# VH-VL binders against q0atu2, part 28

Target 1, 119 residues: q0atu2
Amino acid sequence: MLDKKARIRTSREYRNVFEKGKRLSGRFLIIYYVENALDNNRFGFITNKKIGMAVIRNRIKRQLRAIVREYQGQVKNKHDIVLVARAGIGKSSFEGMEKDYIAIMKKAGLFARNANKID

## First folded at step 16 (VH-VL)

Design a13
Fold by OpenDDE, second read of step 17:
Structure a13 (fold): chain C 119 residues (1-119), chain A 122 residues (1-122), chain B 111 residues (1-111)
Amino acid sequence: as target 1 above (119 residues)
Amino acid sequence: QVQLVQSGAEVKKPGASVKVSCKASGYTFTSYDINWVRQATGQGLEWMGWMNPDSGDTGYAQKFQGRVTMTRNTSISTAYMELSSLRSEDTAVYYCARDVGYDSGEFYFDYWGQGTTVTVSS
Amino acid sequence: QSVLTQPPSVSAAPGQKVTISCSGSSSNIGYNYVSWYQQLPGTAPKLLIYDNDKRPSGIPDRFSGSKSGTSATLGITGLQTGDEADYYCGTWDSSLSAGYVFGGGTKLTVL
């Protein structure tokens, strides 16, 4: 689980990201991202009913949080990032979601090399 | 089989615009980004940018910011690259290429168009 | 001028082995997988290697790729006359100006 300080939690915080942030779409995800005035990144997650039943939505949200946590140290600092799950993500594998996330984050220029990344 | 077929050669005057098309077939057009790469005569490959056919999102190389526009018509599985304010230095072969980034999390081009020669001369 | 650095040319006799180097930085080769492209004279580039060392279907095992640190290497064994072409390395650059980058290209001449 992401630390409390690494989570977008309020409607106001979400609204700020949607209004002032940039939008980028992948195959399974849409990200909204904007610089914040903090020293850490914050992440938000949205799963709409189009994704499926509540059980599916909750599963997807858990998977996305796991992905974000895995790569958190590679994300450039001082960003608020909201992940919106797209229709069809429920049929995707975890690896598929992960690859999509990586691709989008790279295109957004939000990834940076760290000591844990070995290619 | 996957194919990218580009429009024919173009001859333009300096200051004009050129729009090159790239028609995709053999796969789901909206599932893969299209990239544009150019190559001046006797020179190397130069990446220009990417376009997501599903969303229309784009990312351009800094060198072409403000001068290049990448679009698509999903109904005919065709991508377009328009370059304005043409200069003699823009004379090159322009390629469209399919990007497999969403499948792998890494970016490379597995299929290429045949290329479109654009000549800019007075 | 290219973000990735390649030797401008290499040459060898048929049957020999050649290597083509590609040097980058931590933000590109150091962080991302490298791909290689073959461009025969008068043709469009063709994917030769992806993910540092993987070959697409149809590419013979005479072609190999490797990566170490901020550098990549393309190896060609059993050189054939048909291998005479330009070879380009490429990868994503994760710098502030995110985008794909190519090497300057290497002309391979078969003597």
Scores: ipSAE 0.900, ipTM 0.950, lowest interface PAE 0.5, mean pLDDT 95

Design a15
Fold by OpenDDE, second read of step 17:
Structure a15 (fold): chain C 119 residues (1-119), chain A 122 residues (1-122), chain B 111 residues (1-111)
Amino acid sequence: as target 1 above (119 residues)
Amino acid sequence: QVQLVQSGAEVKKPGASVKVSCKASGYTFTSYDINWVRQATGQGLEWMGWMNPDSGDTGYAQKFQGRVTMTRNTSISTAYMELSSLRSEDTAVYYCARDVGYDSGEFYFDYWGQGTTVTVSS
Amino acid sequence: QSVLTQPPSVSAAPGQKVTISCSGSDSNIGYNYVSWYQQLPGTAPKLLIYDNNKRPSGIPDRFSGSKSGTSATLGITGLQTGDEADYYCGTWDSSLSAGYVFGGGTKLTVL
């Protein structure tokens, strides 16, 4: 799991991202992102009932946390980022989610390095 | 078979606007971003921006910010690029191109339209 | 003017090998995969190479791509008259203004 300091945990923190942040949609994910006043990034995750049963939602959330943790070092600093799972994500592979995340983060200008190769 | 078919040539006066269409077929239109690239006569390729046909989200090159608008009509699988305040320097062939970013996490254009010539002259 | 730098022209006789260079920076070629496009006279660009060195279906193995550091190279062996075209490198730029960038293009003449 992500370190506690790397997690968005309070309703206030989530609300701040939704109100002041930018929004971008991918195939399986929507991201909301905004600059923070910290030296580290914070991530939040939302999976609602349209994704499926609680077991599925929890699985998706674990997978997304794994993806975020994997590429945390390539994300530009000082951002709060909320990942919202879209309805179709439940039928997607882990690799599909990962590629979608990478694409969205690149479009947002938050992903500095290519996730598939480190030169 | 994937195809992108663009609208016909346009002739415009300076200060006018032009709207080029790009009709997609052979794949799920909302699953891939459409990019627009232009090429002035005898010049190189210039990326203008991307548009997500599902969400309508866009990202424009800084050079075209404020002048370009990329939209879509999902019911007819058609993407649009509108460029306003036209000037002679905007004379070029404009291409739409499919982006495979969501499939691969990488950005490149695997299918292109045939191009639309836009001429801006007094 | 272009973010990626290519030689304006290259030439060689049929059967020979040519290389086209593409120079960028960390934020583009350094961090992202490079693609190459072929544009025959009077036609739309065609994807030639993606992910630095992969060929789409239908592209012969005479075409090859490589990347090292902040530079990429397109190689063409067994040059044919039909290879006479403009060639462009391209990649994503991960700078503050994220977007796709092209090289200036290289005109290949088959002598």
Scores: ipSAE 0.900, ipTM 0.951, lowest interface PAE 0.5, mean pLDDT 95

Design a17
Fold by OpenDDE, look of step 18:
Structure a17 (fold): chain C 119 residues (1-119), chain A 122 residues (1-122), chain B 111 residues (1-111)
Amino acid sequence: as target 1 above (119 residues)
Amino acid sequence: QVQLVQSGAEVKKPGASVKVSCKASGYTFTSYDINWVRQATGQGLEWMGWMNPDSGDTGYAQKFQGRVTMTRNTSISTAYMELSSLRSEDTAVYYCARDVGYDSGEFYFDYWGQGTTVTVSS
Amino acid sequence: QSVLTQPPSVSAAPGQKVTISCSGSSDNIGYNYVSWYQQLPGTAPKLLIYDNNKRPSGIPDRFSGSKSGTSATLGITGLQTGDEADYYCGTWDSSLSAGYVFGGGTKLTVL
């Protein structure tokens, strides 16, 4: 589980990201991202009913949290980032989600090299 | 099989604009980004930018910011690259290429168009 | 001029081995996987190596890739006359201006 301080938790925080942030779409994910005034990054996750039943949405949310946690140390500091699951994500594998996340984060310029990178 | 077929050669005057097309087939057009790469005569490859055919999102190399526009028509699986304010230095072969980034998380180009020669001369 | 640095040319006789180097930085080769492209005279580039050392279907095992630190290397064994071409390394650059970058290219001449 992501650290509590690494989570976007309030509607106000989400609204700020949507209104002031940049949007970038991948195959299965859309990210909204904006700089924050903190010393840490925060992540939010949205899985709406278009994704599927609650069981599916919860599964996808767990998978996205796992992915974000895995690569958390490689994200440039001081960003609020919201991940929105796209309709097709329900048919994707975990690996597919992961690769999509990595690609979109790289395109956004949000990844930075660190000691945890495995080639 | 995957194919990228580009439009024909162009001859332009300095200051004009050129729009090159790239028609994709053999795969789901909206599932892969299209990148544009150019190569001046006798020179190396130069990356220009990427375009997501599904969302229309783009990312351009800094060198071309404000001068390049990458678009698409999904109904005909065609990507476009428009370069404005043409200079003699823009004379080059322009390639479209499919990006597999979403599949692998790493960016490389597995299929290329045949190239479009753009000549800028007075 | 290019973000990635390659030797401008290499040459060898048929049957020999050649290596082409590609040097970058921690923001590109040091962080991202490297790809190699072969460009025969008058043709479009062709993917030769991806993910540092993987070959697409149809690429013979005479071609190999490796990466260490901020440098990558393309190896070609059993050199054939048909291998005479330009070779480019490429990778994603994760700097502030994220984008793809190519090496300057290496012209391989088969003697």
Scores: ipSAE 0.904, ipTM 0.952, lowest interface PAE 0.5, mean pLDDT 95

Design a36
Fold by OpenDDE, look of step 18:
Parts: C-alpha cells; structure tokens; sequence
Structure a36 (fold): chain C 119 residues (1-119), chain A 122 residues (1-122), chain B 111 residues (1-111)
C-alpha cells in the first residue's frame, strides 16, 4: 500500500489538483496532475458509480493502487496526481490498466528512468 | 484489416495553411492515438505529434508548437493535421500512423497511411 | 541532428548478414523500448521490429532486433535484394519534452 504521505486525502487537496492541474486521458484512465511544493509525490484515486457496483469500484481502486505503487519510483518528483477511472475500466484486465497508466504517464512526461526500470 | 487512407497531394504558397486528413478503418478509431510523421525529400522521418481521437488530447513536438493543430471527427473516423505559416522547409510527405501505446505501454506505429505530399513553393 | 544516431548507409552482398546500429540516451533508448521501420523506395514506412526484438506478423525471422544500454541494433541475415530500403529506429523520449524520436535512417544497399 502507498505510504500515507504519498496519498491525496482531503477534498481541498483534490480540488487543487482539478483546478490547477493538467488533464490527460487514456483508454481507461484520466489523470490530473500538478506540481506540488513537497519533496514527494501524492496520488489520488477516483472511481465513480458509473464504473459499477461498490465491489467493482473497490477492486478497480485496489488494482490502480497496486499499479501506482509498482511504478511510483519512476514518477518525477513534486507532483500531485489524481487517477480517475473511466467507465470502461471494469471490463479491462489488470495488464490493460497497467499499460494504459504507463502510456499516460509517459505522455505526460512524468516518468523518468530509475532503478525500478529493467531493460 | 486496419487501413489509414490520407487525402491527396497539396500545393501551397508560403504563409498559407494545409490540412491533411487521415481516414481510419478496420478498428475502433477512438481506441488508438494517431500520430503524424513527415519526411522531406531525401530526408529522414520526423515526428510531429500525437492525437487521442477519443478525448481530443494532443501532444506536439516542440518544433511545431503553435503552428500545428491535430483534430479529429469521430463520426467519420478521420484525423486531421493542419500546419500553418507554411515555409519551403515544410515541403514533405506527411504520414499518419496508428499508435499502440495504450495496448503496450510502449509507443510504436503499427499501421501507416500512404502519405500526403505537401509542396510549398512561391 | 536526429535524436537517435544511425549510420547513414550500410551495404552487403546477397546472403550475407548486416547490422544497423541505433545510438540514443538514457531518456529514450535507455528507458523505452525500440522499434524499427523499413521503408522501401517510394513507399510508406512499415513496422519491422517492436519492443526491441519482437516481429509483427508477416516479418520473417531473418530480421532481428536487440537493445543494450542506450543502443539498439537491427540484424538482417540472408540478405535479399528486396531488403534494399531505408531503415529507421524509433522510440519514445521520456525527457521533459516527451515525444517520439526517430533515428536519422540507414540506407541499406544490396550489392
């Protein structure tokens, strides 16, 4: 699980990202991202009811957390990033979500090479 | 089968604009980004930018920022690339290409249009 | 001029093996997977190799790819006259100005 300090937790923090951040859409995800004044990155996750029942939403959220955790070391520092799950994500595989996330993060210029990347 | 069919050759004057179209078929248009790549005569490939047909999001190469606009009409599965303030150096064959980034997390172009020749001359 | 560096030309006789190098940096080849494109004279580029060493359907196993560090290599064995073309490497660049980058291209001549 993501460290507490690596999570966007308050409505105010989310609002800041939505109002001041940039938006980029993938196939299954939309990310909002903005620079923060911290020494670490923070992540937020949104799964709306249109995705499906609570069980599905919780599953998706769990999977997205796992993906973010796996690649968090490759994210450029000092960013608040909110992941919004799109309606079709419920029908996607974990791998599909992962690849979508990677693609979006690369397009956003938020990924950088580090020790977690194995060639 | 996947196909990208581009509009015909264009001849423009310096300072004018050109808009090239790319009609996609054989797959879900909104599921894959369309990239534009150009090639001047006898020169190499030059990436111009990407466009997400679903959201309309774009990312342009710095060289073309402020001069290129990539759009789409989803109802007819067609992508457009407009280049303004044309110069003689813009004379090239322009290609649209499908990007499989969302499928793999790595970017490469698995299908290409046939190319559109744009000639800029006085 | 190109972000990725290729030799401008290579040549070999039919049946021989050729290699085409592609040199980049840590932000592109060093971090992202490399693709190769074949462009026959007067035609659009065609995907030849993706993910460093994978071949799309229809590409013969005479074509191979590899990557090490910040460099990639395209190998062609059993060279045929029909292989005469321009070859381009390409990959995503994860620098501050994120985008796709191509090599300068290599003209392969079959002697």
Amino acid sequence: as target 1 above (119 residues)
Amino acid sequence: QVQLVQSGAEVKKPGASVKVSCKASGYTFTSYDINWVRQATGQGLEWMGWMNPDSGDTGYAQKFQGRVTMTRNTSISTAYMELSSLRSEDTAVYYCARDVGYDSGEFYFDYWGQGTTVTVSS
Amino acid sequence: QSVLTQPPSVSAAPGQKVTISCSGSSSNIGYNEVSWYQQLPGTAPKLLIYDNNKRPSGIPDRFSGSKSGTSATLGITGLQTGDEADYYCGTWDSSLSAGYVFGGGTKLTVL
Scores: ipSAE 0.907, ipTM 0.955, lowest interface PAE 0.5, mean pLDDT 95

Design a38
Fold by OpenDDE, fold request of step 18:
Structure a38 (fold): chain C 119 residues (1-119), chain A 122 residues (1-122), chain B 111 residues (1-111)
Amino acid sequence: as target 1 above (119 residues)
Amino acid sequence: QVQLVQSGAEVKKPGASVKVSCKASGYTFTSYDINWVRQATGQGLEWMGWMNPDSGDTGYAQKFQGRVTMTRNTSISTAYMELSSLRSEDTAVYYCARDVGYDSGEFYFDYWGQGTTVTVSS
Amino acid sequence: QSVLTQPPSVSAAPGQKVTISCSGSSSNIGYNWVSWYQQLPGTAPKLLIYDNNKRPSGIPDRFSGSKSGTSATLGITGLQTGDEADYYCGTWDSSLSAGYVFGGGTKLTVL
């Protein structure tokens, strides 16, 4: 799991991202992102009931956390980013979710090369 | 099979606007971004921007910011590219192309329209 | 002019092998995978190579792609007259102005 300092945890923090951030939609995800005044990035996750039953929502949330953790080092600094799962994500594969995340982050200009990336 | 069919040739005066259409078929229109690429006579390909048919989100090349608008009508699986304040240098063939970014996390264009010639002359 | 750099032209006789280079930077080719497009005279571009070295259905194996560092290469063996075309490399640029970028194009002439 992400470190506490890398997590958006409070309602106020989420609200700030939604109100001041930019919105970008992918196939299975919507991201809200805004610059923060910290030295690190923070991530938030939202899985609404429209995704499905609680079991499905929890699975999706775990998968999204895994994806974000995997690519965390490639995210440009000083951003708060909230991932909102879309309704169709429940029928997607993990790989599909991952590719969608990558595409969205690239379009948002939030991804940057790091030492761990191998082409 | 996947097809992108574009509207016909356009002739415009400087300062006018042009709107090119791109009708998609053979796949789920809202599942893939549409990109627009133009090519002046005897010149190379120039990327203009992307449009997500599902959300309507767009991203434009800096060169065209403020002058290009990419939209879509999902009910007829058609994408549109409007370029305003036309100048002679905008004379080119304009292509729409399907983007496979969401499938792979890498962006490339696997299907292209036949192109639309836009001529800007006084 | 173009973000990605290609030689303006290459030429070879039928049956020979040609290579077309594409050079970029760490924010594009260095970070993203490269695609190649073939444009026959008077036609729309056609996807030739994607993900550095993969061929779409219908593309013969005499077309190949590779990437190393911030450069990519398109290889064509068994050159045919029908291969006369313009070839473009392209990739995503993950700089501050995220977007797709093309090479300047290479005109291939079969002698």
Scores: ipSAE 0.913, ipTM 0.957, lowest interface PAE 0.5, mean pLDDT 95
Fold by OpenDDE, look of step 17:
Structure a38 (fold): chain C 119 residues (1-119), chain A 122 residues (1-122), chain B 111 residues (1-111)
Amino acid sequence: as target 1 above (119 residues)
Amino acid sequence: QVQLVQSGAEVKKPGASVKVSCKASGYTFTSYDINWVRQATGQGLEWMGWMNPDSGDTGYAQKFQGRVTMTRNTSISTAYMELSSLRSEDTAVYYCARDVGYDSGEFYFDYWGQGTTVTVSS
Amino acid sequence: QSVLTQPPSVSAAPGQKVTISCSGSSSNIGYNWVSWYQQLPGTAPKLLIYDNNKRPSGIPDRFSGSKSGTSATLGITGLQTGDEADYYCGTWDSSLSAGYVFGGGTKLTVL
């Protein structure tokens, strides 16, 4: 699990990201990201009913948390980032989600250039 | 089979704008980003930017920010690249290319258009 | 002026082996996988190698790619006259200005 300090937890925090942040869409994910005043990154996750039943949504959320945790050290610091799962994500593999995440983060310029890529 | 077909050659005067089209076929247009790459005569390839046909999101090379606009019409699977404030240095062959980044997390261009020659001269 | 550095030209006789180098930095080749493109005279570029060393369908095994550190290498064995072309390396750059970057290109002449 992500450390508490690395999580967006309040509605106010989410609203701030949506209102002030940038939006970028991938195949399975949409990310909203904005700089924060902290020294660490915080992540939020949104899965809605368009994805499917609660069991599916929970699975997707767990998978996204796992992906974010895996690449957490590669993300440029001082950002609040919200991941919104798109409707089609339920049909994707874990690897597909991971690759989509990586692509989006790269396009957003959020990956640290000195980070090691996981092959 | 995947195919990208671009619009014909353009001749423009300095200060004008040019809009090149790229029609995609043989795959789901909205599933892959379209990139634009240009090549001046006798010169190398220069990346201009990417456009997500699904969302319309774009990312431009810093060199072209403010002058380039990448758009799409999903109903006809066509991507567009408009370059304004043209100058002689913009004379080049412009290519659209399909990006498979979402498939691998690595960006590369597996299919290219045939290119569009844009000539800027007074 | 290209972010990635390639030799301007290489040459060899038919049947020989040539290598084309591509040098970058930690933010591009060091962090991302490299692709190679072949551009025959008067034609659009064609994907030759992706993910450092993988060949798309239709690309013969005479073409190979490798990556080490911040450098990549394209190898061509059994050189044929039809291989005469310009070759470009490319990769994503994860610097502050994220985007794709190409090498300056290498002109391969078959003697």
Scores: ipSAE 0.893, ipTM 0.948, lowest interface PAE 0.5, mean pLDDT 94
Fold by OpenDDE, fold request of step 18:
Structure a38 (fold): chain C 119 residues (1-119), chain A 122 residues (1-122), chain B 111 residues (1-111)
Amino acid sequence: as target 1 above (119 residues)
Amino acid sequence: QVQLVQSGAEVKKPGASVKVSCKASGYTFTSYDINWVRQATGQGLEWMGWMNPDSGDTGYAQKFQGRVTMTRNTSISTAYMELSSLRSEDTAVYYCARDVGYDSGEFYFDYWGQGTTVTVSS
Amino acid sequence: QSVLTQPPSVSAAPGQKVTISCSGSSSNIGYNWVSWYQQLPGTAPKLLIYDNNKRPSGIPDRFSGSKSGTSATLGITGLQTGDEADYYCGTWDSSLSAGYVFGGGTKLTVL
């Protein structure tokens, strides 16, 4: 699980990201991202009803949190990032979801080299 | 089989614009980004940018910012690259290429169009 | 002045082995996986190697790729006359200006 300080938790925080942030769409995910005034990144997760039943939405959210946590150290600092699951994500594998996240984050210029990445 | 078929050769005057098309087939058009790469005669490959056919999102190389526009028509699985304010240095073969980034998290081009020759001369 | 550096040319006799180097930085090769493209004279580039060392279907095992640090290498064994072409390395650059970058290309001549 992400640290509390690494979570977008309030409606105000989410609204700020949607209103002022940039939007980028991948295959299974849409990200909204904006610089923050903190010394850390914060992540938010949205799974709409179009994804499926609550059980499915919760599963997807857990998977996205796991992915974000795994690659957290590679994200350029001082950003609020909201991940919105797209309708097709329910049919994707965890690996597919992961690769989509990586691709989007690289396109957004949010990923940077860290010592944990192994080629 | 995956195919990318580009429009024919173009001859333009300096200052004009050129719009090259790239029709995709053999796969779900909206599932893969289309990238554009050009190559001047006797020169190397130069990446221009990417376009997400599903969302229409784009990312351009800094060199072409403000001068290139990448679009698509999903109903006919066709990507477009428009380059404006043409100059002689823009004379090159322009390629569209499919990007597999969403599948792998690493960007590379597994299928290429046949190329479109664009000649800019007075 | 390509972001990735390749030797302008290499040459060898048929049956021999050649290697083509590709040098980058921590923001491109150092962080992202490398691909190689073969461009036969008068044709569009063709994917030769992806993910540092993987071959697409149809690419013979004479072609190999490797990566270490901020450098990548393409190896070609059992060189054939049909291998005479230009070879380009490429990868994503995760700098502030994120985008794909190519090497300058290497012309392989089969003697």
Scores: ipSAE 0.914, ipTM 0.958, lowest interface PAE 0.5, mean pLDDT 95
Fold by ESMFold2, fold request of step 18:
Structure a38 (fold): chain C 119 residues (1-119), chain A 122 residues (1-122), chain B 111 residues (1-111)
Amino acid sequence: as target 1 above (119 residues)
Amino acid sequence: QVQLVQSGAEVKKPGASVKVSCKASGYTFTSYDINWVRQATGQGLEWMGWMNPDSGDTGYAQKFQGRVTMTRNTSISTAYMELSSLRSEDTAVYYCARDVGYDSGEFYFDYWGQGTTVTVSS
Amino acid sequence: QSVLTQPPSVSAAPGQKVTISCSGSSSNIGYNWVSWYQQLPGTAPKLLIYDNNKRPSGIPDRFSGSKSGTSATLGITGLQTGDEADYYCGTWDSSLSAGYVFGGGTKLTVL
């Protein structure tokens, strides 16, 4: 569960990310991201009904929020980041979503802190 | 078995462009990013960038930004790297390599092409 | 100047142990896991070690890897003449210019 300040809330905020931001795709996720004027990051999550029924979409949203919260301390601050679930995400595991997120965040240059990838 | 097979050697003049191909087999081409790495004679490995075959997304090393373009044709499972405004220091062997970032969350290259020699001479 | 520093060469006799160091920074080795690649003369590089210390199938257990802080080490025991190669460490660099980085390479000579 993300804090209320760490959520993208309005249609204008979402549109700003989609229109001004960069886009990068993984296997299960697409991220859109743009610098913001805040001291913190904000996250948004999109699952359309082509993903599946509401129970499936709600499960996926909960899993993505858990992943984002787990890695939130490693994300460069001052970014608005929207995670868009791709149609195939319903076939992935939690670990598959997590690794996809890590990979695309690193390739986007959004992971900055030197933490915990040591064996 | 996973294989990456690259196009043949090329000789170019300074100022020209070169486009190297990398045909993948033995796996789902769109599931893994292709990276390009070059190596000048007697020198080390130099990373050039990554390309996502599914989306076409790329990330280039700063040194090559503006001169390199990485693309693909998914219908024939083939990745391409084009380097423009060639100089003599671009003479190198160019490798494609598959990264496993989406499987592991860490990046390493588990399969490599055989290399394509590009010679730039006047 | 490679981002990751390796000794240019190392030598040892058959049957001995050799180590190859790889020194980086907090944004690369300190943050991300390290891989090692072997390049036999005239061939493409081959993955030797991934995730700091894991071996792909077919790599004998006399090859080992470790990481501490901002440094990584490749170990080779029971050295064989077929081990003569260039060895490269590699990792993701999460600095301002995010991307993959290699060490400068280490030429192993078996005498």
Scores: ipSAE 0.701, ipTM 0.897, lowest interface PAE 1.4, mean pLDDT 91
Fold by ESMFold2, look of step 17:
Structure a38 (fold): chain C 119 residues (1-119), chain A 122 residues (1-122), chain B 111 residues (1-111)
Amino acid sequence: as target 1 above (119 residues)
Amino acid sequence: QVQLVQSGAEVKKPGASVKVSCKASGYTFTSYDINWVRQATGQGLEWMGWMNPDSGDTGYAQKFQGRVTMTRNTSISTAYMELSSLRSEDTAVYYCARDVGYDSGEFYFDYWGQGTTVTVSS
Amino acid sequence: QSVLTQPPSVSAAPGQKVTISCSGSSSNIGYNWVSWYQQLPGTAPKLLIYDNNKRPSGIPDRFSGSKSGTSATLGITGLQTGDEADYYCGTWDSSLSAGYVFGGGTKLTVL
């Protein structure tokens, strides 16, 4: 679920992930991730001004939130995860962002086993 | 078209190290990870790890953690794998391979280098 | 002791068909899609099948793949002498120690 409890909300929460977390780069995304003390995952999203104008940045954030929501049931619990959009993300499609996310989450070891119930 | 060309055969003594190179051409080197896979004579394929040439990020198989280092020089589109503290069971052919995970979300190797034979003997 | 289990060898006459099995677990074949690689004698492996059942350009349709549960199968019909090779399945393993895994390989002999 991406309701209020599944969101990283404060500057302190974001700083904790950046300072204590691991970092892994894909083609369009960088993830920072750290275990938390909760019973759930929390997600944060960063698009800086180098990405483009606010309309473009907001579209990218909406797309990334949709991707995270689609796969959230496969993410290992008790993690704070920040997705940082790289400058080149505007060259990607929704599907390209999705494949990048899947690849980096698998390489980070964040996807749970037995999540292939749908084909 | 896409080519991965590896350095020549190496003969090493136990305890030494070896560094194998893999030069990429025909594609944007930084857009795809390079993986390293080895194969002892008459044996199967053994995955060693992946390296992202853009960021320098790596992930190593646990068996090789602490002995392997995977690097690159993006100026010459070349990946490297260095294996230290060599022993006779490290005698194998070492392959670099291009990983399409960022295009697919699934990992597989669509192009392979020709292989580099490393022999460890006293 | 490969993570994915394949028969060590299979054989059939020219023109016949064979299947090669690959057995894994929920964290590898059960979760991720499977690829197959052909290694002709004295050469590097070559991608033969990806995404369980798709063929790269240049691979003839007599090579096929399928997956069911934690098992995958490579099918080869119309066997030719040039198909004598070692065949490997491979996939990502999404367990707590993530990494790529191969089967032990299957030697195909065309009699």
Scores: ipSAE 0.761, ipTM 0.904, lowest interface PAE 1.1, mean pLDDT 91

